# VHH binders against Stonin-2 (STON2), part 5

Target 1, 311 residues: Stonin-2 (STON2), of Homo sapiens (Human) (q8wxe9r568to878)
Amino acid sequence: EEEITVDVRDEFSGIVSKGDNQILQHHVLTRIHILSFLSGLAECRLGLNDILVKGNEIVLRQDIMPTTTTKWIKLHECRFHGCVDEDVFHNSRVILFNPLDACRFELMRFRTVFAEKTLPFTLRTATSVNGAEVEVQSWLRMSTGFSANRDPLTQVPCENVMIRYPVPSEWVKNFRRESVLGEKSLKAKVNRGASFGSTSVSGSEPVMRVTLGTAKYEHAFNSIVWRINRLPDKNSASGHPHCFFCHLELGSDREVPSRFANHVNVEFSMPTTSASKASVRSISVEDKTDVRKWVNYSAHYSYQVALGSIW

## First folded at step 11 (VHH; framework vhh_enristomig)

Design k55 (from z4 with Y33F)
Fold by ESMFold2-Fast, scan of step 11:
Structure k55 (fold): chain B 311 residues (1-311), chain A 124 residues (1-124)
Amino acid sequence: as target 1 above (311 residues)
Amino acid sequence: EVQLLESGGGEVQPGGSLRLSCAASGFTFSDYFISWYRQAPGKQREWVSIISEGGDTNYAESVKGRFTISRDNAKNTLYLQMSSLRAEDTAVYYCARGGEDYVEWDTGSWFDYWGQGTLVTVKP
């Protein structure tokens, strides 16, 4: 079987503003992975929507791949696996390589810019302190400005959503019992009661509720983690935001730190979509015409939502 | 703040040459792709040339072989050497730094910073 699979994987990272979630800082890293089952030496050429080859493409009809976009992109800081002829790339922008047989490997990586003006959803977070009482609330709404959200028929889900709220070191004792006992994820308001290892001596146990998904303290992240399997869900259309609420009663106002964590961390994946609009335009295999060619796209998002008053 | 200042435009005879300059300030010039665009009277803005942070270049088909884009990172300056000028090259030429979005060639709104432009007139 003669076959080559190209996986285009985008990684978005950045910082967004408090409230409106406007993108303040970002970068997108694109990785291209190859898995091939090709007989012989098999010299291959990969064509991307690289702005530096626009208008200069020389591609046989049989090598043209279905494209996901009409746009051309800037490729920054290209780095290649040793199987790529880098001299050819530096002289002509041609990505020429001899792939590793039957082994999935990263052919290349490069940096691009985010192709959207907004992220798939917004997260607004408010923190209030009153004496020894601390409350954290978040409101999550799907963004109508994100292109994949405009048409329900073509909407791409955000999967395995993790929203992490860093817990101040002074408060770890209030969450230790849940971590140590392996308590179930919290849904709605939860009274954990007096149990072995209870934190009642240093104040009330945390009250947490979520309207979608689950929330619990996870020691691996030193954070309260709000997990949502898939967005949007059926209730996203109601117009009400998905909510997270946490209430803490500390033993003393002296246990309230002078400043909280500056951000909330958000992570999720989107299948079949590209954050960069990177597109495979052609795949060529020297002296072979009956090669099966596949291209897959995915994007992973990992960013910080600022909590400061300036954002 | 980010500033792009074009210079070097003027009137020239067909077949003549001009060198345009774009002086950049307020950002790390060496980290960005930078482009030349032009807008002829009564027409939409069109892309002319682009240069990467590493010095790789591309050109619109209409100017290939006649124009040369280059950069001097030590001087924070972009150049466009124009030769064999034609009446069809008459336009206001703009220097553009792309920022927050990918390129769409018929819309300038996707670049985050533009210069004020410099007029090039090729006399009939």
Scores: ipSAE 0.283, ipTM 0.672, lowest interface PAE 3.7, mean pLDDT 80

Design k56 (from z4 with Y33W)
Fold by ESMFold2-Fast, scan of step 11:
Structure k56 (fold): chain B 311 residues (1-311), chain A 124 residues (1-124)
Amino acid sequence: as target 1 above (311 residues)
Amino acid sequence: EVQLLESGGGEVQPGGSLRLSCAASGFTFSDYWISWYRQAPGKQREWVSIISEGGDTNYAESVKGRFTISRDNAKNTLYLQMSSLRAEDTAVYYCARGGEDYVEWDTGSWFDYWGQGTLVTVKP
């Protein structure tokens, strides 16, 4: 019963530019969760790569955790669970706590800055309107920095990638049902599982195609959602773009709103990584040396890509 | 505009003391981590000390126990109290505001704003 697990989860949120996906504004929130199974009264100490303790840390050999980075970082706006002795933290930067037994809880949260200069990929989108016809095209490219620094055998993927294109409420009627099957190749003229606006005029059916993953209207998001399970994929070359195409033929020019959308939403996760480069350097348990210690890292990204004026 | 202005430098004998100040304007001083750096003649710029928005501090090994960094948020001013000064402390001292970019504190490469510097000379 002597075990403690520390989960370090980063949440990146922000707004990036239309072309280069330059970070225009961002927030990185780090949450640290604890799950422990420890006998008796267990006083624990957590050591992070906190710049304010660089060169001052004193750690017993059995308490040292494997390093994930050589960087030391600033911890902004630290907030703690009631089990943490905040006076000890303010005086010595030591995170001293008595964990809740057998339940997962948030020990602390803090803000950091994004540790990289660029995001893992860029998304560029073009929209054209010609009468009652609307065409949306996106190009997704892995960033050169990400590709150059990744060994294919040790690469960390972007998982569960979700790119959402908000659709005007007036267009929802053109989407009849969600597809249960995806289209992985642009060679197919339409998504086989998709059924859009099955009424009215011949040729008014939306055409959606992707070169990787699946795309369909999802009512839960009021958006066309492009889903990709993993990037980079095994069949893509570094720098090779992945494409999304959507063509809508509306019943008349009057169904085209004066404003479509000013942004596209992007979400994905990166397992075993940190957006903040926050790292657990040590875990100690008072009067115990035979404790199993685990540290897990994950980063979730959620941001808007600016489109500018579309109409 | 963001501005940092250092003052308080001068000549001092070995073992002496000196207090540096950095006056900040153009931003919400209390929200930022601020550092002191120095550059000796013919040497690379080196980090000296840092203070968080909450007042927590750290120091380069070469100055621990001799230098004290502090801040006065009401006056938008950063201080560096130097004691037991040595010839090796002779340098131009700079204060720097940490930017939004990731920063490696030992290199100072990601700070978005630097002051003009103030010269400290320790001589017999």
Scores: ipSAE 0.000, ipTM 0.445, lowest interface PAE 11.1, mean pLDDT 78

Design k57 (from z4 with S30D)
Fold by ESMFold2-Fast, scan of step 11:
Structure k57 (fold): chain B 311 residues (1-311), chain A 124 residues (1-124)
Amino acid sequence: as target 1 above (311 residues)
Amino acid sequence: EVQLLESGGGEVQPGGSLRLSCAASGFTFDDYYISWYRQAPGKQREWVSIISEGGDTNYAESVKGRFTISRDNAKNTLYLQMSSLRAEDTAVYYCARGGEDYVEWDTGSWFDYWGQGTLVTVKP
């Protein structure tokens, strides 16, 4: 029947500090996609929590959408699909459009500021290069400062978590499949103050170990990739870190490049959340009152964690 | 160092006019929305006006039609032209560059930077 679906998709990108993951640089790109099945000429109006229309919106009851936030946001660098009347937007901030029928398309995009002070989790990484020996350890902790993590009963997951450690191609031939270590084992090693310079003996095989998920070298990324399907898992709530460990012996000091990884890449998605706090306040369809309306929100995060210079 | 410095406040009679200025330094002024807020003695800070990087504006209902916000990107300066001033406009006026929603104190909005303020007193 008559229906319209609005998907609000946020993309967070940035750079965070080594250790505490303080946000050093960031931006959020919001994309709004429409999929509609509407008969006849269907002139539509979309209302966002745009700070420039706060206090001036006129919305009929049937057009009001459930709110996800009380905030009003700044829209930067708005760009629109050709079906949007841009002159109307620049004159009045009204998003007026005639949608493509039965076709999913991007109505508009804009940039905003990240609505949180912290990311959903922190990743602390320690690296050591001693001759031909390379050791990497990471500790992942859920952030209690992130708003969606405050109530365990309504907590939204971080899905398809991908942590990438860039690795020179010449190291690839020495890689092995990952081996899962129990959390207690890795935590005990950390608590005892593991030594990077003395962990491996001459001739020890390379090893990658994780307490959650999987880790392996992936050619597509020229990186060791630590993958976790969902965070938090059943054990995350207690505050214990999830750990990644990699020890690699390259056989010769001459094989270690002068340029080493100076950052770790983190990528994941969060359903039903917004990094921008962009919210659809209203959807109206001219000359139609019995229209089914849905709004979906999702956020994708992709950022670099600074590691420091290794020369 | 990011700094916002307001000026232009003073005493004025009801129905009078004042022009406030906010000099910005330490950041790329052109890339930000900038706002005016005010705080009267014993009251919560309230939003007055906002201007986008592209020059689009919005105003609190209490000042609409009487105040005009504008920016001069070449001078890194924000202005607030106030006319038809009333006793209830008496307040310290602040220039602000903030996070996603710099406007609403009651929503727990994240604020980045505030100026030191400039006092406007409307005396009968």
Scores: ipSAE 0.462, ipTM 0.757, lowest interface PAE 2.2, mean pLDDT 80

Design k58 (from z4 with D31E)
Fold by ESMFold2-Fast, scan of step 11:
Formats: sequence, structure tokens, C-alpha cells
Structure k58 (fold): chain B 311 residues (1-311), chain A 124 residues (1-124)
Amino acid sequence: as target 1 above (311 residues)
Amino acid sequence: EVQLLESGGGEVQPGGSLRLSCAASGFTFSEYYISWYRQAPGKQREWVSIISEGGDTNYAESVKGRFTISRDNAKNTLYLQMSSLRAEDTAVYYCARGGEDYVEWDTGSWFDYWGQGTLVTVKP
């Protein structure tokens, strides 16, 4: 059995503005993992869409991999596993390596820039304080500016979406550990300054409602965590927001810190996509034919959305 | 603000040489890939050369072996040494942070930055 699998994983991290989620700071780290089942000493060569080899690459037809982009990208701060001949890369930009058999390992990592101008969705959050009452409201809208959202036939989902609202230590006593609240209702109505109504709770317990997914306090994160399995939701209309609402009745206005949280944390994955537009152009295995070659792409996003002043 | 200023252009005879310079300010020059582009009268801008932060380079096929890109990070300056010049090399040469294939970022902007250009004329 001869086969090699290349996993290209992008990790986006950053900080975005509270309104339009303008990217204020970002980092994209690309990691390439190899898992191979190759007989003997198998010398491999990997070709990326590295701008420094644009127009100079020599790729045999048998080594060509399906392309995911026409872009050529800038690779910053490349770091290699010991099995890579780094001198060859320094002199020719060729990624030459001898993989460990049956062992999944990180071949290399490098920094890139985010290839889009917008993120897959925007999250707007408003907090209001009235005496000992605190309300937090979020509106999530799919972005039409993100490249994967422009063509409905090629639209790629955001999976395992996790939006975390850090809970001040003073408020933890008001949450029941492992409590769960969720609602998949398209009839829920929220506006920026208004409460999402509910009469089903006692005054001392937090009221949490979502129009999609679930929300609960999770002690492992010291946060209220809004979880959505997939975006866009199959029942969602374009342009309509998904909403999160939380209402707290504290015992005293002295329990309201001067700064609740500066940011809301957003985390999700997008399968079969690249945040960097890094693409495997070629894979070759010296002196071997009939090698099965696989390339998988994924992007993980983890960023902070700025919160405004307390209203 | 980000600024790029080209200089060193002029008139040369076929087979001659020129050295272009690009002075950069308003950003951490050493952290960026920088490119040279050119635009001949009535033509679209075309990529000429690129250099990485680490000094690795690439060239358009039409100039390979004749042009050499380099950088001096202490002076925040990019260079293009041109030799064996041909009539086809007549163009305004531009220094660019960013490029056609990939948009570079700064702390809140996604726009590429270009210099004003310097004219190179190869007289027959």
C-alpha cells in the first residue's frame, strides 16, 4: 500500500471591531501535517503556491494536485520538522523530506495573511446596565462579503460555532453549573436597545435565550457559551440575524464591575477551506509509482469581538 | 502613513544599465515582501520582481538574468539593478508593498501601497 495524506490547516486569530467586525489585528498560522504509508526510504517533495517559485516551478503531470486557488502567496517565518532538508528549501524553495512511516506529524508551519477582507459573519453585542439589572444582547449576521458566501452553490459552512461571553467572578454565583437554555425559533424579535422578553424565570436566576443553537454557563471557560452547530442554518433567511439574549438581576449595583468584559470570544471551523489560500500544487515520491495522494484543507478561526462602553 | 518613493530612472542606450531605488517610510520595512512593477505606455502594469523579508527573490521571465532585486533594511530601501536593457524595458517602474496575487495588510487597512514611479527610457 502506497499513500500519502497532506493536511493543510489554517489557524486565524485576531481582534475585530464591535460594529462591522472590521479586522483590527490578525494572524494566520498555517500548519501542514503528513501521514504516509510508504514502503522503503521514501523521499518526498511538496510544492505550494509559494510566490517565490511562481513561473519557475517544474511540475510533472503525475505530481500535479487539484488546485483550490489561482493565488500565489507569501510565506513568512517558515519552520520545519527535522525530516525536511532545510538547506534545500533555503537554496531552491523546494520542500524535500523523508516522512516517518505511519506517523502523523507536522511537516512545517508558516505565517500568512488572511486572504479575505471580511469574516464569514458579523457579531454585534450590546450591554446595558440599569441599577442591579444587566442585559447582554448579540446579533449574528452572515457576511455577504466573504468569498465563500457569495456563491450559494459553493457556500462552505461554519461548524461548531462557539461564542463565549466572559462572566465576571462576582456573577458566577448567579449561574447554575451545566444549566442549558436553547431555542430554535425564527419568530423571536430583538432590537439593539430592547430586552428579549421572558416571564418563565425567577428574578435571581439568569434568563438566557437564543434563536439558534444553545446557551449555558460553562465553568471550564468561565463564560456563557453560545453554541451553534452550523452556519448558515438551513431555515435562516439571508439578512435576518440570529440572536442571543441574557438578563441578570444582581443583588446590588455594587456587584456590577466597572468593566464586565472587553471582548466576546468567537471560535469556529470551516472544512475544505483555507484562510491563507495556501494550496498544495504538487506531491512527488521519488522512484515510486501508483502512490495515492490526498490533500485536505481546513481553517479554524478564533478571535475577539470588541465590546462597546456600558450603556 | 505608508510612503514609497522611487528614483534612479533615466535615459539609456540598448545594452545599458540603471539602478533604481525605492525609499520606504511609515511601516516596518524589514517585515514585508516588496515588489517592482512596470507600466509601458498604453499597456497594463506588469510584475517585474519580488523580494521576501529574508531576501529570497523571484523574477518575471522577461527580466530573469538581467535584473537583480535587493534590499537594505538598515536604510529602508529597495533596489533594482537593471542590465542589458532593451527597448521593451521602457516603462515607468513602480515599487509596491503588496501585489497582484495577494493583498497585504497593515493594522486596519487591506489596501496595497504603490510609489509614484520612475521613468526608464531605452533609446534605440
Scores: ipSAE 0.466, ipTM 0.778, lowest interface PAE 2.4, mean pLDDT 80

Design k6 (from z4 with I50W)
Fold by ESMFold2-Fast, scan of step 11:
Structure k6 (fold): chain B 311 residues (1-311), chain A 124 residues (1-124)
Amino acid sequence: as target 1 above (311 residues)
Amino acid sequence: EVQLLESGGGEVQPGGSLRLSCAASGFTFSDYYISWYRQAPGKQREWVSWISEGGDTNYAESVKGRFTISRDNAKNTLYLQMSSLRAEDTAVYYCARGGEDYVEWDTGSWFDYWGQGTLVTVKP
């Protein structure tokens, strides 16, 4: 029955450049959630890889947790649940708290700097307009510079990848006529470069093709959404990019807005990883030695890839 | 210059008592966790007790109930009151600022500063 689980969850948000996805702006928010089943009034201590305790860390060996990194990090803008003794934290950097009984709650949150130089993959997008015809094409490549991608044996996947292409309100009518019997257009491979397809039938319906996953207009996001369950794909060993292609035929060239979406939105999760490199170094429970201790890490990424200015 | 100077060691019979002191200088003593460690001949260094800046304490199982750690922030001094001493308590006792050794540190250790130690001998 004596158990405590610590969930360390990172949220990456930002804006990356067109083409090479250079990080232009970013924010990393770390949230730490606790779920405990401890008898009596249990006073707990949590130790992080806080740079301000480097060289001054005092912990019983039994309280040491497996580390995910050798890095020590700066914690900015720390905010705590009311059960945390903030005076202890300000004096010793130790997170001292009395957890809520059998209730999952957020113990604290703080901001850090992104610990990597690059994101797990890059997305290059090109758009072209010719009269009433619009084409969008994206190329997705895994980044070898990202730490979790360096060793195939320890590689961590990007899960539930969602790439959203905002659709101007004037174009929504062209997507609302989705066939009840229709499916995602992914049976044929997409050749690199803009293409209208070898056999085109008039109907003003958008043509969408992907080499991995599915693509579809989703009204909930007012966007064309390219979904990929896992990257890298089990069969994607060659280093060739994954592609998305969309061709839309508008009713007239007057339906092409003078202003269009400046960014493509990218969102995904990575289990057992940290964007901040925040690491739980120790967990102790006062006057208890037979406590089962668990630490879980996850990172969620949500950012914009610059599409460029208007066409 | 940071310094930690231990004193109070000596020879004692089984069941006896000793009080160790550690005088700190060169840093703001009241802001730090301070520990007692010991090392017996031919054995690895082991943690004995720590005390936080706020007065919270913890002890190794082998000494719990027999040893008491305390601090006097006005005098920048740490104490270890030892009672019911046993032959296995024979060791050099060290005062330390910082944590236990940890190999995955970039420095290979959680230690900042150690004292020179004071020898405690429990004669059979």
Scores: ipSAE 0.000, ipTM 0.092, lowest interface PAE 22.2, mean pLDDT 76

Design k7 (from z4 with N58Y)
Fold by ESMFold2-Fast, scan of step 11:
Structure k7 (fold): chain B 311 residues (1-311), chain A 124 residues (1-124)
Amino acid sequence: as target 1 above (311 residues)
Amino acid sequence: EVQLLESGGGEVQPGGSLRLSCAASGFTFSDYYISWYRQAPGKQREWVSIISEGGDTYYAESVKGRFTISRDNAKNTLYLQMSSLRAEDTAVYYCARGGEDYVEWDTGSWFDYWGQGTLVTVKP
């Protein structure tokens, strides 16, 4: 009857290098949300894999949650909802709180370090400028470190993938809101060896092609947006890269800006995963033993991939 | 021995400009990525800008087009040129050195050395 749900949500942000996407700078923010349906006065205690209690953790068997990691992590810059007794946390690292009834709320947030050496996939981008002609090509490859069985159905998915290519304001006039590209077009061109400077791309209208998902100019982002619903897909399993191609003919080389964004923005979510390796080790409710306890993990990634100084 | 010392903060009017400096010592400055971070009153530290050892620059979306990061390897100094300043830019600004290798995930961070900070206040 009585239950409490803890949602651990990680937000990864950062900058990665051109080519192999080595992490140059990163920030991981963890938010813990609570939703509880508990009768009467309900004083709750939450224990995390906090490095400061490693080796001296004391928890009753009934309060132990399933282990999601062997890691103990450093919690930086902890901030708490007003329902948390911060003195208890300061002295014992236990999160003691009286939850808001039947309302999802953020209990706390903290910063930590990204737990992996690599991201779920790499994005390599090449740009070519020849007078008033601009071509951009990207190759997306899944990291092998995130595949236990090399089966796309058993790999943890990257969902709602957005890859945004910033468009200079001078070029916006060349894009039409209703321009949409399909998977089939780019596969045909890739198989036929279409490349930079191809004469099969002509006119003043941008040509955009993708092997998976869709790509179009989206004014809300001032960007060409490549969208993929889920990775990995069938082609990821066979080792084939997913590709994006764009060709743009400007009115003159004077329309190529002296300053251009040196990056591509990548954004996606991963369910049931943690970027921080933050783990709920225990949950207890004072004077209650028959409480249903749930913990969910999710990670959202948003980062910049360097392109180099190409304009 | 590694030290980072920020300077150049102060009070400025909205739309004004300010130049911050970070003097580095105790390491080979030209070999490292160096960043600017800031912390506004009541908020967490946030990344502002980073410059690579090769001079490539990257910026937070909120400061793009207004701030310029640069480095002078001969003087072991990092700069942040700030223009079109807004009330939301009010913060203590910190200089940070990236590690030569990635530190242990559960005990460390990517940035292994931080300066003491310099206060920037944008007043009407």
Scores: ipSAE 0.000, ipTM 0.200, lowest interface PAE 18.7, mean pLDDT 76

Design k8 (from z4 with N58D)
Fold by ESMFold2-Fast, scan of step 11:
Structure k8 (fold): chain B 311 residues (1-311), chain A 124 residues (1-124)
Amino acid sequence: as target 1 above (311 residues)
Amino acid sequence: EVQLLESGGGEVQPGGSLRLSCAASGFTFSDYYISWYRQAPGKQREWVSIISEGGDTDYAESVKGRFTISRDNAKNTLYLQMSSLRAEDTAVYYCARGGEDYVEWDTGSWFDYWGQGTLVTVKP
């Protein structure tokens, strides 16, 4: 049958404060992808909740899509696929296009602003150094200021949460047991039958504990990575912090750098949500009334939580 | 003078129970997060449990379901009820006070004061 699927994906990036995770700087990039199975050279029209058509929107009843928000938004820096008639967009704000056959493609992208005042959770991190001992602790709390968190009936999970703690290059040797480079080096020596002296590794592996998820050093990120499959946890009460703890004993206090990384990286996805509140208001296909129409929303978050000096 | 003093440690058989106490003085106990840590001889210190000023709790995976942290603000005392003890629970147990939230955020560690520790020995 005749069908068209519109995928709206928001990408949030930014920097938040170390204490209360106040949004200091952010960017939201929205991408719209189309996948259609339509007979003939079908001309399609897409309508968004574009503030410039508020009050002047003209849409046929059959073309109206279920709304996800009452908000109208500004679209900045719009960029279009070659199949879009940009002159029509500049004159009427209608996205007019002839889709590619049975191929998922990016119809357009644009910049928006984050529609919330707070992020879904806050992350507080403290570091301490005592001689050759280094301790890192984080506390993660679900934010009551994020709109979806206030109503259990509308709550949407944060999925595949990844919190990355950059490891100073000088400490990478202390994670040699899990190092991809060390493993490859050992295999190369064995395969070539070469022996050019002995090598030894000293120092204990760091001790890591988390109250939810898993944590380990991952060489691909040069970071300790705390992974949580889903937030909020189904068994956690509101207000309870989730904790990460790491204790590392270096070979000497000379191995402790005078400075640490300036930030912790946080990354996660939220299905069926929009960070920008960008919404598809209408979809029409010229000379076709029996078209199956789908709209999917998702948001991906990737941001830095600022850290203070260890001084 | 801020002081934390642990007590209640001792020798116990596997499967047994012990209750540890931490007596706090020199600060408003009810305003702070308090945590339990432990350290086995020759091993690194590890986090065991935490309790917030409001009574919210979290536990390390290795002790979840076996240990219960609680506080009595009227007595300025923190407790750790340990059950189903195992040989690997043998360690010196410490309590630690959380920092003054955002006031001390950029100056160092979240846990600013530690007790002297109490020894727990689980004998096979």
Scores: ipSAE 0.000, ipTM 0.128, lowest interface PAE 18.6, mean pLDDT 76

Design k9 (from z4 with Y102W)
Fold by ESMFold2-Fast, scan of step 11:
Structure k9 (fold): chain B 311 residues (1-311), chain A 124 residues (1-124)
Amino acid sequence: as target 1 above (311 residues)
Amino acid sequence: EVQLLESGGGEVQPGGSLRLSCAASGFTFSDYYISWYRQAPGKQREWVSIISEGGDTNYAESVKGRFTISRDNAKNTLYLQMSSLRAEDTAVYYCARGGEDWVEWDTGSWFDYWGQGTLVTVKP
């Protein structure tokens, strides 16, 4: 069987503002992995939507791949696996390579700019400290400016959303063992409308409430972690934000650190999308026309959102 | 503050030549792709040429073989050498950092940076 699979993976990292999540810093790294099962000596050519070849593409019809975008992109800091003929790339921008057979490997990586005005959702967070009491509140809204959010019929979800609120080490002693504390708080909130105000709270234990997903302290991250399996959910279209609330009562004012974490961390994945808008335009295999060609896209987002007060 | 300042425009006859310059300030010039765009009367802006940080270039089909983009990183200056000019090349020419990108690498912000433009008029 003759086949080649190209995986295009984007990694977005950055820092966004506390209110409107304006992108203050960002990095988009694209990695292209190849897995091929090709007989004999297989010389391959990969065509990307590289702005430097726009208008100069010469490809056979059988080599054309379905495109995910009309955008042409700027490739920065291209780095290649040893199987790529870099001289050919520097002279003609052609990505010419002999793949490792039956082995998934990284063909190349490069940096781009983020192709969107906004991230898929905004997270507004306010933290207040009053004596021995700490409150954290977050509001999550889907961004109408993000292109994938405009059409629900073709929309791609944000999956495995993880929002981490760092907890100072001096506060950790106020949490029971991770699973016991997290299970109590989660059960009180997400158990089909469990009522807030239960008198079973022990005082110094955190009270955590979410309108979607789950929240608990996770020792592996030294953080309270708000997890949402998939966004948008069926209620996101109503325009109402998804909310996280946490109230922590410390044993004394002496346990409040002089400096609090100034960011929360957000991570999620989007299948079948690209943060870079990198697109495979063509795949050719020398002297072979009956080759099965697959292209998969995915984007992973990991960024910091500034903490703030709304007072 | 990012600034791009174009110069070198003027009136020429068909078949003539002009060299446009774009002086850049307020950012690390050598780290960016930079483009020339133009806007003819009554039309939207049209991409003309682009140059990478490494000096690799590309051109719109209508100007290939007639225009040459280049950069001098020591002088923070971008050039467009135009030859065999035609009436259809009459336009205001703009130097741009951005245009094809929605977010800038250095600042992580929304700002596409465009110069003020320089007018090129090809008159018979």
Scores: ipSAE 0.497, ipTM 0.788, lowest interface PAE 2.2, mean pLDDT 80

